VH-VL binders against Putative lipoprotein MlpA (mlpA). Designs and how they scored, part 3

Target 1, 215 residues: Putative lipoprotein MlpA (mlpA), of Myxococcus xanthus (p38371)
Amino acid sequence: CNFEQPETNCFVQESPSWAVKYDVVDSPKDANGDECTTTAPLVELMGVYKYVNPETGAAQLALRPATLASRAIADTTTTSADQTSLGSLDTEPKDHGFCHANDFAPAFVNVAASDTAAANTIRYEFTNVRVYSAAVAPGTQFTGELKYTSNGCTSSYVMRAVWPPAPCDTASTEPAENCGVGSGLNPEFAVVCQPTSATGTTGYCVPAGDIPSFK

## First folded at step 18 (VH-VL; from w6 with heavy chain Y106F)

Design x7
Fold by ESMFold2, fold request of step 23:
Formats: sequence, structure tokens, C-alpha cells
Structure x7 (fold): chain C 215 residues (1-215), chain A 123 residues (1-123), chain B 108 residues (1-108)
Amino acid sequence: as target 1 above (215 residues)
Amino acid sequence: QVQLVQSGSELKKPGASVKVSCKASGYRFTYYYMNWVRQAPGQGLEWMGWINTNTGKPTYAQGFTGRFVFSLDTSVSTASLQISSLKAEDTAVYYCARDRYYDKGFKYGMDVWGQGTTVTVSS
Amino acid sequence: SYVLTQPPSVSVAPGKTARITCGGNNIGSKSVHWYQQKPGQAPVLVIYYDRDRPSGIPERFSGSNSGNTATLTISGVEAGDEADYYCQVWDYSSDHVVFGGGTKLTVL
């Protein structure tokens, strides 16, 4: 369907890859309340899917962080389902085009101990996810909250996400490589290049501000 | 523990002023709006407005745009309500209540409330 | 000037289901929050975003919202549920919060 479709359903662009940026709310702390250093990635790809039960009409939103999928190579105790967080999703938009998703089950992966690291469980807990489903950009941006736990270190974030995941380089002067014309993104989106590391220049285009992020 | 602790009850004469304080603890103060809610004796809840604790910008409900002033001291995580030129009809319990980080179109409800401050105005 | 209408009171026997309504024009397009207030106490958020529970709120509290009516449902009502209940929306156009008039739940 085209962008002229009504926003009366909670449409979500399904994809194995959205670009998600995390902005810290609570800095990392261990179980004793002491500061620790393990954080969520600055940006990562995320699988996003919508499921509807045809008999009941109940809708679900599935979120699968790429970090969990990538660490599953060493995991013998968690399944693909464990690596995916399912929550209940509104059937109709509210509050001027937002669809709320809640009751997310945690997503996690177990990483066995190695010569260089103790055993670990990487755990994502999503809450208060809101998908922007207005007709202008139906189901291609969302925001929400993340509680991230790894190495006994817990931190919390606001997450902001956009589809499609456009690669970028902050050092490039070419618009197509720096979230501009030719990047593949909706030209009305306000986005910025978020490097995957604090010292690097390459990453993904992410929303520049609050959702919905438009110029 | 997340808490909002308000200043003590006040007995005032008409024409005086009062300042109700609301001190937050256990969370990042600037990540939540602070609401002010009034409840006259035997009456329901009445929203007075809120202040954006990140920017300091207040929003006042209709009827609260004159004598009522919201303010902040972010260095001590405190929001305040000043009521000037007190009238007998200002007699009420005044609550502060936080509301979660707000993107456009998102509201989480007021999940933590202060204990309330009773302001009594009588001659 | 968005208005929410609640019945002034509802009575229910212990162990039964209480339903408290909140009426508003097209309230189904708004997110509804519910507060419980016991005498002499501050309100407590019991439902947000139509049907979500804050931590510590029992599963017997639930909510729904469609058309012109939102409903707070309390199953297995206990004497401790006796309180005033307020619905609340945020009106995007005015950027204002609106409360309903409140409903007194009596457990007989």
C-alpha cells in the first residue's frame, strides 16, 4: 500500500533491521548500587515485527536486538525466541498517531564463561514503546525505554529508532554517506549519523531528536 | 526510593502569599515534568499546570495564569508553587506529582505524588 | 475545555467485579490514566495508557478504552479497594491535563 492509507491501524514496517540509538537515562550501576562501566551499544540494528492473532485481533510487537543475535553463536542454553522480546501492541493509534506497546517479556542471551570472561547474561527489558504510525511515515519510527543488563551492570536509556538502517560516515562530505540525499531515507526525516563507537566515524543514521523526528 | 516531599501545612489570611515546596529524591529530576494539582475540601482533583524541569518552562491550566507561579531549583531537585493574593477559595490540599519523560504525544500518567500540603485561608 | 464524566458513586459486594466508567467525546483516541485516592492520602496511579499497570498494582486492576467510554475494572474487590477513583487524559490540542470528577467506590 502507499502512504495514502489511513492511520487507523497500527502499521509497523517489518524488517530484520532498524537502526536504534540509545541515550542514557540512568548511568550503569551494579547490584550494590556502585558505578560500573558496561553499557548498551551507542547504536545497533534491531529486528522489528508485528503479529496479529486472526481469531482475537490481538496484536504483538516483536523486538530482536542484533547484539543478542550476534552473541547467540556461543550460546547453548537460549533459543531464538529468548532473544526476541514480545509485547502487546495497540490496534489503533492514539495521541495523534502513536501506537503503544507494553508487557514486553525480557529478551536475553547466555554467554558461557571463557578463558577471558566470566559467564554472563545479556538482558534487554523494553517498556513504554510507542510506534509512530501516522500516514506521513507509517510505522517507520519508534521510541521507548530500555533497561540493559550485562556483566552485572544495569543501565537505562531512551531508545529512538528509524527504518531503514542507512549506513553513514561522519567524516564524509558526500550527502549519501552522511544521512542526506541519496542515503535511502525518507527525505522528510530529521536524522544524524551515529557512529557505532565513541572514537569511530562510521555507523547508522538515527533520529536527530524526539519521535516523530522530521525536518 | 523515589519520593516527593512537600513543605508543611500553612494557615494564612486573605491577601497573603504562600510558597509550597516539593523536593524530589531517588531519580533524575530533570527527566520528569512536575505537575501541580489542587483539591479543595470535599472536591475532586484539579490540574493547575506543570513545569518542564529540563527547560524551566511552565504551562498553566485555565484559571491559574495569574496568581500562581511555578518555579524550580534544579541544584536541590526542588519545584515550588507560589500563590499570591490568597483568597478563601484557595483553601485546598496542593499536590506535586511527577510525569515521565515526554516525547510528542506520549504521557505516562503521574506515577509519584507528594504527600500534599494543606493551605488554609481564613480571616 | 475537554470534559470527562464519571458516575459519582459505585457500590459493589466483596469478591465481585467493580466497573468504573469515564465518558468523553472520542476518548478512545486518547490515552487514559486512572488514580486511586483513599481518604486523607495522595492519589496513586493504578492504570496508565488505558490498560497498563505500574509495578506493585495487582493484576485484578485492568482497564479498557474505546469509543466514548473508558472503564476501570477491579475484579475480586476487597475492602481495601474502597476509595475515590479518577480518570485522566492529556489533551494534545490544549497541552492540558483533564481529570474526571471522581467516583467513590463503596465495598459493601
Scores: ipSAE 0.220, ipTM 0.713, lowest interface PAE 5.3, mean pLDDT 88
Fold by OpenDDE, last read:
Structure x7 (fold): chain C 215 residues (1-215), chain A 123 residues (1-123), chain B 108 residues (1-108)
Amino acid sequence: as target 1 above (215 residues)
Amino acid sequence: QVQLVQSGSELKKPGASVKVSCKASGYRFTYYYMNWVRQAPGQGLEWMGWINTNTGKPTYAQGFTGRFVFSLDTSVSTASLQISSLKAEDTAVYYCARDRYYDKGFKYGMDVWGQGTTVTVSS
Amino acid sequence: SYVLTQPPSVSVAPGKTARITCGGNNIGSKSVHWYQQKPGQAPVLVIYYDRDRPSGIPERFSGSNSGNTATLTISGVEAGDEADYYCQVWDYSSDHVVFGGGTKLTVL
């Protein structure tokens, strides 16, 4: 179901936590083009913030994946700014409710080897982010593309995100714990529980379909 | 490498049928819509429609209903265009092209094109 | 049906700037994509979403879109830029992809 809404400002729900899923588009490959095994998380939380330049009116979108935030604690070489991807953002929705964001700076961490862990360099490169900002659900869903690199292993994804972040458990029969009534999500949203691991049952509610994802 | 490879040129008689194939490689086939675009000799690009490679649902442009059928063989990442009851006016180059990216109500254009298939209808 | 209007031809001298327009009712509310087609070749996406460039497209190519007119700008035009250029949108009302009539860019 597509919506045509009057043009408004590109509203984005600012929050330290969005639920984001990644669907693989390009399988992981190393610098030589050979297959490798490292992938982006199945689901993760992401900080999302909007900045507006009061002088020019230009808008920017900031994305901070939880993976980077968590690894940043062990990273003494990168700053918070390095760990946040900042890109341009439209001022008004286009194409029936979407605000386009692009020109994102890469976000990354560079963790040196320690006694307990190997060195780890992770890079997020976002492109073509689209925030759904139509009046029916302003700034509570977005989609985009991610190029994920971990220790030289690069893969590409379609990301889809929803706010608020709702924890879920596929093993639970309680609607509130399985992306249903009581979860805090918009009842009109089509969402599914995405476990954080292939073997686990706990995770977060993510869009079930294309953005905007409605029932 | 991401690419679309189309079947070879076709020469047909009026009233015959033709099937043009478009094989995708280098990417997940079901993650992009497949468009069909026609270009008659000396004319501009004409959108024929698209097919949702995930659901298999085709959408036909006005004027391209009835004799034109989009189909998929996802097992081999192939989209096909069948034209029945061919007419001289169907003489054109036919392109398949994937959308760069899509979500509901939003598309980023056709970033990968097949090389085109020339269909000539002549008595 | 939604209609995109392009000039049939534009001529420009080498090194100069070419501007190809695409007119449409309230086209500024739509995302416009641009394609380059050289003789005997398939079209190539050169601008998407009004102003963004695909990988491999030179910075000489830029786009803008506001009001009723989208514009493809090619700075420092080279002989190799001679081609047909098409603008394209998706029209929600009809659920159709719409191409402009195309503009032949001639490099003098």
Scores: ipSAE 0.610, ipTM 0.855, lowest interface PAE 1.0, mean pLDDT 93
Fold by OpenDDE, last read:
Structure x7 (fold): chain C 215 residues (1-215), chain A 123 residues (1-123), chain B 108 residues (1-108)
Amino acid sequence: as target 1 above (215 residues)
Amino acid sequence: QVQLVQSGSELKKPGASVKVSCKASGYRFTYYYMNWVRQAPGQGLEWMGWINTNTGKPTYAQGFTGRFVFSLDTSVSTASLQISSLKAEDTAVYYCARDRYYDKGFKYGMDVWGQGTTVTVSS
Amino acid sequence: SYVLTQPPSVSVAPGKTARITCGGNNIGSKSVHWYQQKPGQAPVLVIYYDRDRPSGIPERFSGSNSGNTATLTISGVEAGDEADYYCQVWDYSSDHVVFGGGTKLTVL
């Protein structure tokens, strides 16, 4: 539900954990334009934070994918700043409830070589992030674009995210465990359980439709 | 490479019909709205409407209902505009253009355009 | 219907700054996109979401939007910038895309 006149503040629910899904828009290609197989995760958690410059009033949005955060433990070559994408954020909602964010710095980690895999850099490049900040559900959904690179394989995605993060299991008959009543999610949100793998049943509740995703 | 390629120029008589095609390549066709924009000679851009490439649902601008029909052939990533009962006033360049991306409550700018199709209606 | 108003023409000397305005009721609450169209060519998106530049668009192009006026600013204008420029919004209430009337930028 969008309002004609949204609130004047760009509220963002700050949290170390949002549930984010990625829908592919461009298939993975290598530097030569050839097909490759490495893709972004189906779903992951993401740290989301808002910073405001008290002197200028300028706002920034920070995104830290769990993929980067988790791999950071073994990576001594990158810093937390490297693993966090920081971009500009609007101060007031537009387009009937959205705060726009852009100019994100790339976020990345280095993965050391192993017995089975060569050294790798995983890179996230975010653009055109829009945080839904209407009064009905301020700062609890966002969408945007992701350019994901891993093993020299680059693909593009639409990302859609919801807060709070709710674990789910498609094999469960309990509503609270399958994005229903008791999950902690806004009951007006249209959400679906996205497993973390193609073969698994366990994952997180993500938006079922376009943002904002409402029933 | 992302591109939209439109069909060639058309010369029609009043009362006839024309179908302009727009073939998309280099991206996931169903993830973007396809817009149709008309430009009469010496005039500005006029939005005709768009079609949801996923659902096939068209939205027509005021003044472009009835004689104008948007359609899709998803199997070949092609959007089409059909104009029936052509009038002299329909003489224009017709563009297809994709939105960069869309969600509820807002639409992104049209970042990729076809080269345009000139439709001339003359007796 | 929502209406966008542009001046029909703007003239600027090479190297100077051109400003093209787009007026609309509370346009500051909308995202404004700008297109450049050269003679015989399809339009090209040069600014989206008020101030963001697509890849390949020079930094000379910038945008702002507040109140009832959006502005496309072209600094260091070059001869190649001579074109028609259109502002565009999406109107939620009508679910229509709306273009301005266009502004012809002439480089003197």
Scores: ipSAE 0.570, ipTM 0.845, lowest interface PAE 1.1, mean pLDDT 93
Fold by ESMFold2, fold request of step 23:
Structure x7 (fold): chain C 215 residues (1-215), chain A 123 residues (1-123), chain B 108 residues (1-108)
Amino acid sequence: as target 1 above (215 residues)
Amino acid sequence: QVQLVQSGSELKKPGASVKVSCKASGYRFTYYYMNWVRQAPGQGLEWMGWINTNTGKPTYAQGFTGRFVFSLDTSVSTASLQISSLKAEDTAVYYCARDRYYDKGFKYGMDVWGQGTTVTVSS
Amino acid sequence: SYVLTQPPSVSVAPGKTARITCGGNNIGSKSVHWYQQKPGQAPVLVIYYDRDRPSGIPERFSGSNSGNTATLTISGVEAGDEADYYCQVWDYSSDHVVFGGGTKLTVL
């Protein structure tokens, strides 16, 4: 069911979980410009929501990475607003069938020092987010840019996202478990299984190519 | 730092040819289309076309087919514009300019420009 | 072919607000980019996708786009803002880039 305000143009499928893949553009650097190793996840779930100001018609897109949501459970120093990135969203699609969102506030969470790690702030900065809005599969895929900072290490990525999130296993011979028939995805979507770790086989189905990703 | 450095200005006779080079540095060359833009004396900006730096496929604006050839040497991050059979009307400043690309069907504006190469064609 | 129309010139007093228009049929359906070009120099992107600023562009530069008109707005105009300003779109249906004719901003 769609809980979004009635909208005849820039529809976004609202959900606490989309599957989002990150592909590196700028490798991790610390504040001195030296190489470091902390990166964004290969794939994660992301909360995605749309708000419309009823007085002005202005629309906003809200993005809440699962990494921030999971750490927020223990973080009493940041609020849900700090942990969610809001940006301005077009009210009408452009002639290429996309709705653009930008001017995102950063999203972050504070991680307290532990026995094994110093205190840390995990920070997401999104830019140039584009939601696919054509009638066939409106508001179920998007792309954009991420600047990710953690452990003093900053890197940048292109992100590509799809709804619904479908778990998968690259080692499975069952189509339903490897982004095929029975996975719960729109069968027209071109998707591939992205493991959550570089050495593992389990993860989520993500767009196989540029958005919109169709067969 | 990110920059595009173009070859030096040229004075040519009608009927000659010229090659304008544009060397990119400080970024991943294949992540951006390379545009060519012309500006005749006292005139505005005129888009000539682009080349896809990942595939090497050029696209030419109407009026820029035939005598105008875009090419790449990705091993040295260089795009080139060759103009053959030069005419007086080809007198202009020629710019290279990159446009961000990582998804199909998007153009984000030309965020980095070369310094321009003046080509003067006179008898 | 798609056409963008700009006024040839705009004059503004220092410290005031300049507004430079770019007219086109249903330009609101297109992504509009704006460039500043000072004499003898290459253009510089100042606004992209209607309203977004590249890194290093002051907040006093802003943009809007709806209906048949896109507008570049420069608040608190300085002498250093004197330049030619061009709007530009990519027309999806024709796969062409189109520039406006340019507007000379004079600060007096």
Scores: ipSAE 0.394, ipTM 0.776, lowest interface PAE 3.7, mean pLDDT 90

Design x7
Fold by OpenDDE, last read:
Structure x7 (fold): chain C 215 residues (1-215), chain A 123 residues (1-123), chain B 108 residues (1-108)
Amino acid sequence: as target 1 above (215 residues)
Amino acid sequence: QVQLVQSGSELKKPGASVKVSCKASGYRFTYYYMNWVRQAPGQGLEWMGWINTNTGKPTYAQGFTGRFVFSLDTSVSTASLQISSLKAEDTAVYYCARDRYYDKGFKYGMDVWGQGTTVTVSS
Amino acid sequence: SYVLTQPPSVSVAPGKTARITCGGNNIGSKSVHWYQQKPGQAPVLVIYYDRDRPSGIPERFSGSNSGNTATLTISGVEAGDEADYYCQVWDYSSDHVVFGGGTKLTVL
C-alpha cells in the first residue's frame, strides 16, 4: 500500500540480480521511422547498486543489465563501466515513498561480427527511474523508462523490477515456482511469472502492475 | 510523431450537449492516462479529471461530476469528453493531455497536449 | 483540497533571470511540474519532477522544490519566454491533479 509517511533515506537493495520486465511503449523503429523487429528482452536480471559520496552526500544509482553484460564476452572494445548505466539518485524519498534517479549514462556493448551475425551495437538508455523506498518495502521495487537500441532498431519501454529475483515456471503447479509461498518474494507483492521467451514457460517473477505492486 | 488531435470548435445553445474528441497517434494509446483540462477565457488551467485508457475507468475532479463524461474508443485511439446540459460558464477551451508516465504515487506530468477545442455556449 | 499559489505576474528584462514561485503546504514532499503556455497555444511541459527538463527544453529552464515553495527559474530570459506559467502537482489524498493559478511572465 502506498501512503504518506515520514521521509527517510533512499534505501536500495543492492544486488547483482533484480528481476526486470519491459513493457513496450513505442514499437521498434529504425532511423527512417520504419517498423523493425528487434526488441528488448521480455525479462532479464539486472545488477543494481547504490553509491554515496561521503563528502558531499550525493547518491548515484548503477544499473547493469545482465543480457547486455553477457554479450560483452564477444566485445573487446567496451569495459565493465560501459556496460553499466550510472545515474543520479535522490537522497530522500518523496511522492509517497519514491526516490527519483535520472541523468543516466548509456550502457552499451559492441558485439563483433561472427559467422552467423553481423556486428551490432546494443544500447540501454535509462531515464526517470524511481525506486520505491517506503518503509513497508524499502528498496525492493523500482520502475523507469528504457530506450533500447539494437541494430539501429530503437524501441521504448517502461521497466518494472522487483527484488529478490525468483525463478518461476508457468507450467508448474508448485506455489514456490509460481511466485507464491516459498518463492522468497514478499507475500504482499503482486507478481506474475514472466517467461524469458514467447514460447517458453520458465522465467522470473515480475511486478504484476504499477509500482509499487502490492496485492 | 506523437500527437493528440482534437475535434473542431463548437458553438452550442444552453441546455445542449457537446462531445469533444481527442485522437492519439504515434504511441501506445492504452498505456497512458488521458487528462482533460479546461481553460475559461482569460482564466487558468483547470483539471477536470482523467481516464485510464486501459481499463476505461474515469476519475472526475470535484465540480466535474454529473454533466461531464469521459469515454474511450480504443479501436481508433480516441478519448472523448461529453458535456450535457451546457451552461454559459462552460464556455472554454478544452484540452486533452496524456500523462507522460504514471505509477502509484508518482506522475511525470502531461507531456503531450491536444491543440484544444473551443466550446462556446451562447443563447 | 490541496491548493497551489502563484504570483499573478512577474516582469523581467531581457537577459535577466526570472523566478516564478509556487507555494503549497509541504510541497517539497510532492513532485512539481511546470507548464508554459503562450497566447492561443496549448500548454507545454517545461519542467517535471521539480527540476528535470523534457527533451527540447533549454537549459535556461530550471526548477527547485523544498519546504513550502517550488520555484521555476528562467535564466537569460528571451522575448520568446513571455508566457503564462503553471505549476502542477498530484495530490494523493484526493487523487486529484492540482494546478496553480498561473503566472504571467512579461519580458520588458
Scores: ipSAE 0.580, ipTM 0.849, lowest interface PAE 1.1, mean pLDDT 93
Fold by ESMFold2, last read:
Structure x7 (fold): chain C 215 residues (1-215), chain A 123 residues (1-123), chain B 108 residues (1-108)
Amino acid sequence: as target 1 above (215 residues)
Amino acid sequence: QVQLVQSGSELKKPGASVKVSCKASGYRFTYYYMNWVRQAPGQGLEWMGWINTNTGKPTYAQGFTGRFVFSLDTSVSTASLQISSLKAEDTAVYYCARDRYYDKGFKYGMDVWGQGTTVTVSS
Amino acid sequence: SYVLTQPPSVSVAPGKTARITCGGNNIGSKSVHWYQQKPGQAPVLVIYYDRDRPSGIPERFSGSNSGNTATLTISGVEAGDEADYYCQVWDYSSDHVVFGGGTKLTVL
């Protein structure tokens, strides 16, 4: 008796907030190739949405970095669409258990000059985004590549993301506040608390290793 | 710039050995598997296997487990192919090629190739 | 183990569209990569993951993959496209790479 598999699609947990960690691949360099210091955040929240054209079945993945969105509050020169990166998403997962998204438009915001800083364009360029789609945890972790440009300084990263966003504190001994039991995360996920700054203790639970990140 | 530079072509007699080197530059060496691909004269591409540049663990394609040895020197970002007890049928161009391993179970194809090293075995 | 089948050759007139096929059992569940190789040169990746183009590859190169057939499509074929073309998968179950036998594209 042959077993017929059910119809499958690339499910993505839609949310205004996923927790995303960036790990550097290429250190920051300016247009001359000289070292510079501006980097992407260590961790940030990201809006993640899936759109499907019902007539063609074509799917898109939308990524909106919270840091970029927060800078856009005072920006009248870009639109909400400019602040969101759209890419083409697979409609069904491959044998490796992932759904691939690529062909992303850049996301950016224009930051006006201030008393102490020149005008700046903050730019995110995503490539090769892969959403984990296996049934055990469909659409709740993803990885990809980021090219980040700010203050004329460009750097590249591997990004690794998890849903839901769980706030955490590395100084806390309570498991629920340090990515453990009671945090709201799937207990089989391997996660670690990533502070938002190098000197602080508070941040978000992020994947501890390569996606899919499980214990 | 990202590149793979292979050692020069070799002319060998049967029974000798050869070592083909592949030096990487312009990227993080341990983030990519290094593949070895053979192409005999007038024939297609034949995957020989790869080496995990982070662990040093080789994986050999069927038929390449005997006389063919992959190795690394990560201090100089170099992968090497050693072929022992050379036979006339080992005459081929040997390529190294990287394939990024970002996360478990994902490969994106061999995006950068070495120029190839011709090994000629004659007597 | 897993086998990819390509036609040995394809001929196309300049300015026309070339289609090079890669057959495999349920290849639609695999991620298919395509390489161009000119005589005496190393292969060059022209399509990865069925349909995506690496930086520097012109839009006239495209790919598709469904069922038992993946296809590399080159629109507006130029004399410089004359080369051997190979499809390739990574077979997740065996953790091995498989190449097709190659297709020689001739531009009349």
Scores: ipSAE 0.358, ipTM 0.755, lowest interface PAE 3.7, mean pLDDT 89
Fold by ESMFold2, fold request of step 23:
Structure x7 (fold): chain C 215 residues (1-215), chain A 123 residues (1-123), chain B 108 residues (1-108)
Amino acid sequence: as target 1 above (215 residues)
Amino acid sequence: QVQLVQSGSELKKPGASVKVSCKASGYRFTYYYMNWVRQAPGQGLEWMGWINTNTGKPTYAQGFTGRFVFSLDTSVSTASLQISSLKAEDTAVYYCARDRYYDKGFKYGMDVWGQGTTVTVSS
Amino acid sequence: SYVLTQPPSVSVAPGKTARITCGGNNIGSKSVHWYQQKPGQAPVLVIYYDRDRPSGIPERFSGSNSGNTATLTISGVEAGDEADYYCQVWDYSSDHVVFGGGTKLTVL
């Protein structure tokens, strides 16, 4: 039987908010190759959207980091298109159950100088994004690579993302507040609470391991 | 900067053994699979298998389960291919080639190759 | 075992477009990589994952993959493009790599 279901062919759960964890690959370096300190967030929310580009006929994946979105209202020099990374997405999954996206345009925002900081451009460059598209949990986890530049400081990461975003607190004894029963996540997902800071306890539930992250 | 440097060419008699080494530099050795690829004179590329450089687990292609052994020395970022009981048909160039590893066995092609090691088996 | 089929040779005039095919049963479900090998040299990855270029590969190299055929396209061919070209897949179900037989590109 050929029961092809269009919604499962490279389906992506579209949402203004996915939880995305970054794990460092290359530590921050400046243009001279010297160490510097500015990094990507440990975790952030990300807008994720799929659309078909009618001019090219190709499927597209749009990624909009919350860091860029939050600064966008104060930035009159960049547009929504500049603040969103658009890449080409496969139309059909491969035999490993993933849809690959690449050829992303960089996303950036300009931050005006302040009393305490010089003007800055925050820039995201995504590559090799892979969306898990198997029917059991279609389009609700993805992985990829990020090159992040801010304050002249560039670093690179593996990113791992899950939908829906679930707030959490590592100090809580309630399972629903620590990525357990009642959190709203698919119970088959293997997730862990990632605080937004190294010293804090609150953050978002993120994949515990390689994508697809299942128990 | 990133490179794979293989050991020198070998001339062997049938029945002997040979060990081809492949030394990696300029990258995190245990983050990439190491493939072995054979090319007989005038012939195409033939995949022999790979070794997971993080776990040491080898995977051999169908015709290479036996006389061919992959091994690692991660302390010096080196993968090795040992061929025992050499036959004339083992005469070939042997390449090592890395493949990127993300998320449990994704493969994105062999982006860096060694220069090749010629093994000649003659009576 | 999974089999990839390539034509043994392709000839093209300088400045024209070469198309090298790689046939396989439902190859569109596979991730296809392409390698260039010049005489006496190791192969060089020129296309990965059907259509993506590694750093340093000219934009005149492109790839496509659908159905039972993947194609490497080289536009504006130059004498320096004369080489053997191999397609390669990773078969997820067997966890094995398969190479095509190779295609010799001749630039006349």
Scores: ipSAE 0.317, ipTM 0.751, lowest interface PAE 4.2, mean pLDDT 89
Fold by OpenDDE, fold request of step 23:
Structure x7 (fold): chain C 215 residues (1-215), chain A 123 residues (1-123), chain B 108 residues (1-108)
Amino acid sequence: as target 1 above (215 residues)
Amino acid sequence: QVQLVQSGSELKKPGASVKVSCKASGYRFTYYYMNWVRQAPGQGLEWMGWINTNTGKPTYAQGFTGRFVFSLDTSVSTASLQISSLKAEDTAVYYCARDRYYDKGFKYGMDVWGQGTTVTVSS
Amino acid sequence: SYVLTQPPSVSVAPGKTARITCGGNNIGSKSVHWYQQKPGQAPVLVIYYDRDRPSGIPERFSGSNSGNTATLTISGVEAGDEADYYCQVWDYSSDHVVFGGGTKLTVL
């Protein structure tokens, strides 16, 4: 569905909740290069915000994964700023409707060990984020790369996201609950239900293909 | 650890054929397009085309149709370039280079290159 | 076909700043990548997406792109920077990758 469209500003739908999926590029490995088992979530929500410097016009993109936000409650060592990845953002779309973002600061949490749980350190490193900002669907899809590290186990992913977040259930026959009519998603979007766990049926609608993902 | 290793130099007669191989390692082969770039002696870089390593679909640049064939052996993460009916003008260094192509319309640049294969066509 | 135009050569003294331009019609709407090629070696990606540096590339290398001109800037030029530099884009209309003609950077 790639075609020439009029250029607009780099619009980003600001929201505490985007639906994000991660497709593995590099399997998890530890510092020694050996296989480990910890991976990024199958799907998660993500806070996405755009900041513009009124003096310079420079734009920034902020990404806050739900994984970090949820664990932040138990983290007394990191701040909200530490748990949010902030990077530069283009002011105008390029390459047929995309706004490029990069130079993201790592986002992380550091949860100390407790009587019932081991210490947990998680780090998100984003690169090459591209927000689809074409007029047909401005700022409602983005893609990028993620380096995910949890307790020394590192893996790499292609990240793909869509707004709005639509809950879904693969066991449901109702279109509204299976990324169809009534879900709130753009009917032109190609999306699929991604459960939050390998054994569960409930999750969120995520892009079915490459970004931009259209039917 | 990510690398592309190409086959050795070739000396051929006009009219002969040559096959240059490019073996990938250290990454998921099917996640990246493989480009072929030619560089004649003392000349600039010339894009020959690319092949989708997942689907096997080749795209050839203008001027590189007919005698030039891209192919894959995904079982060994290898891309190949075959040139038939070789001409003196085909004398050049041939490079394979991966290009990240995760999403439509995005080219990430060729971030990993093979060492190049010199093909010399001489009577 | 889309065409990229580079100056054939640029000369700079050590420690000075080199600027290599890449001209193209509305190139500012495209993502420009830059490659460094030293004699007898394969090209190396030094800038991608106009301004971003791959891992291992010194901060001395920077890029910009607007209007009809993209620019590779090398500050504090060193002898080791002597090489050929190529700009590159992907042209959507033709679905072709396009290289510039290359610029030879000479360190005096």
Scores: ipSAE 0.550, ipTM 0.839, lowest interface PAE 1.1, mean pLDDT 93

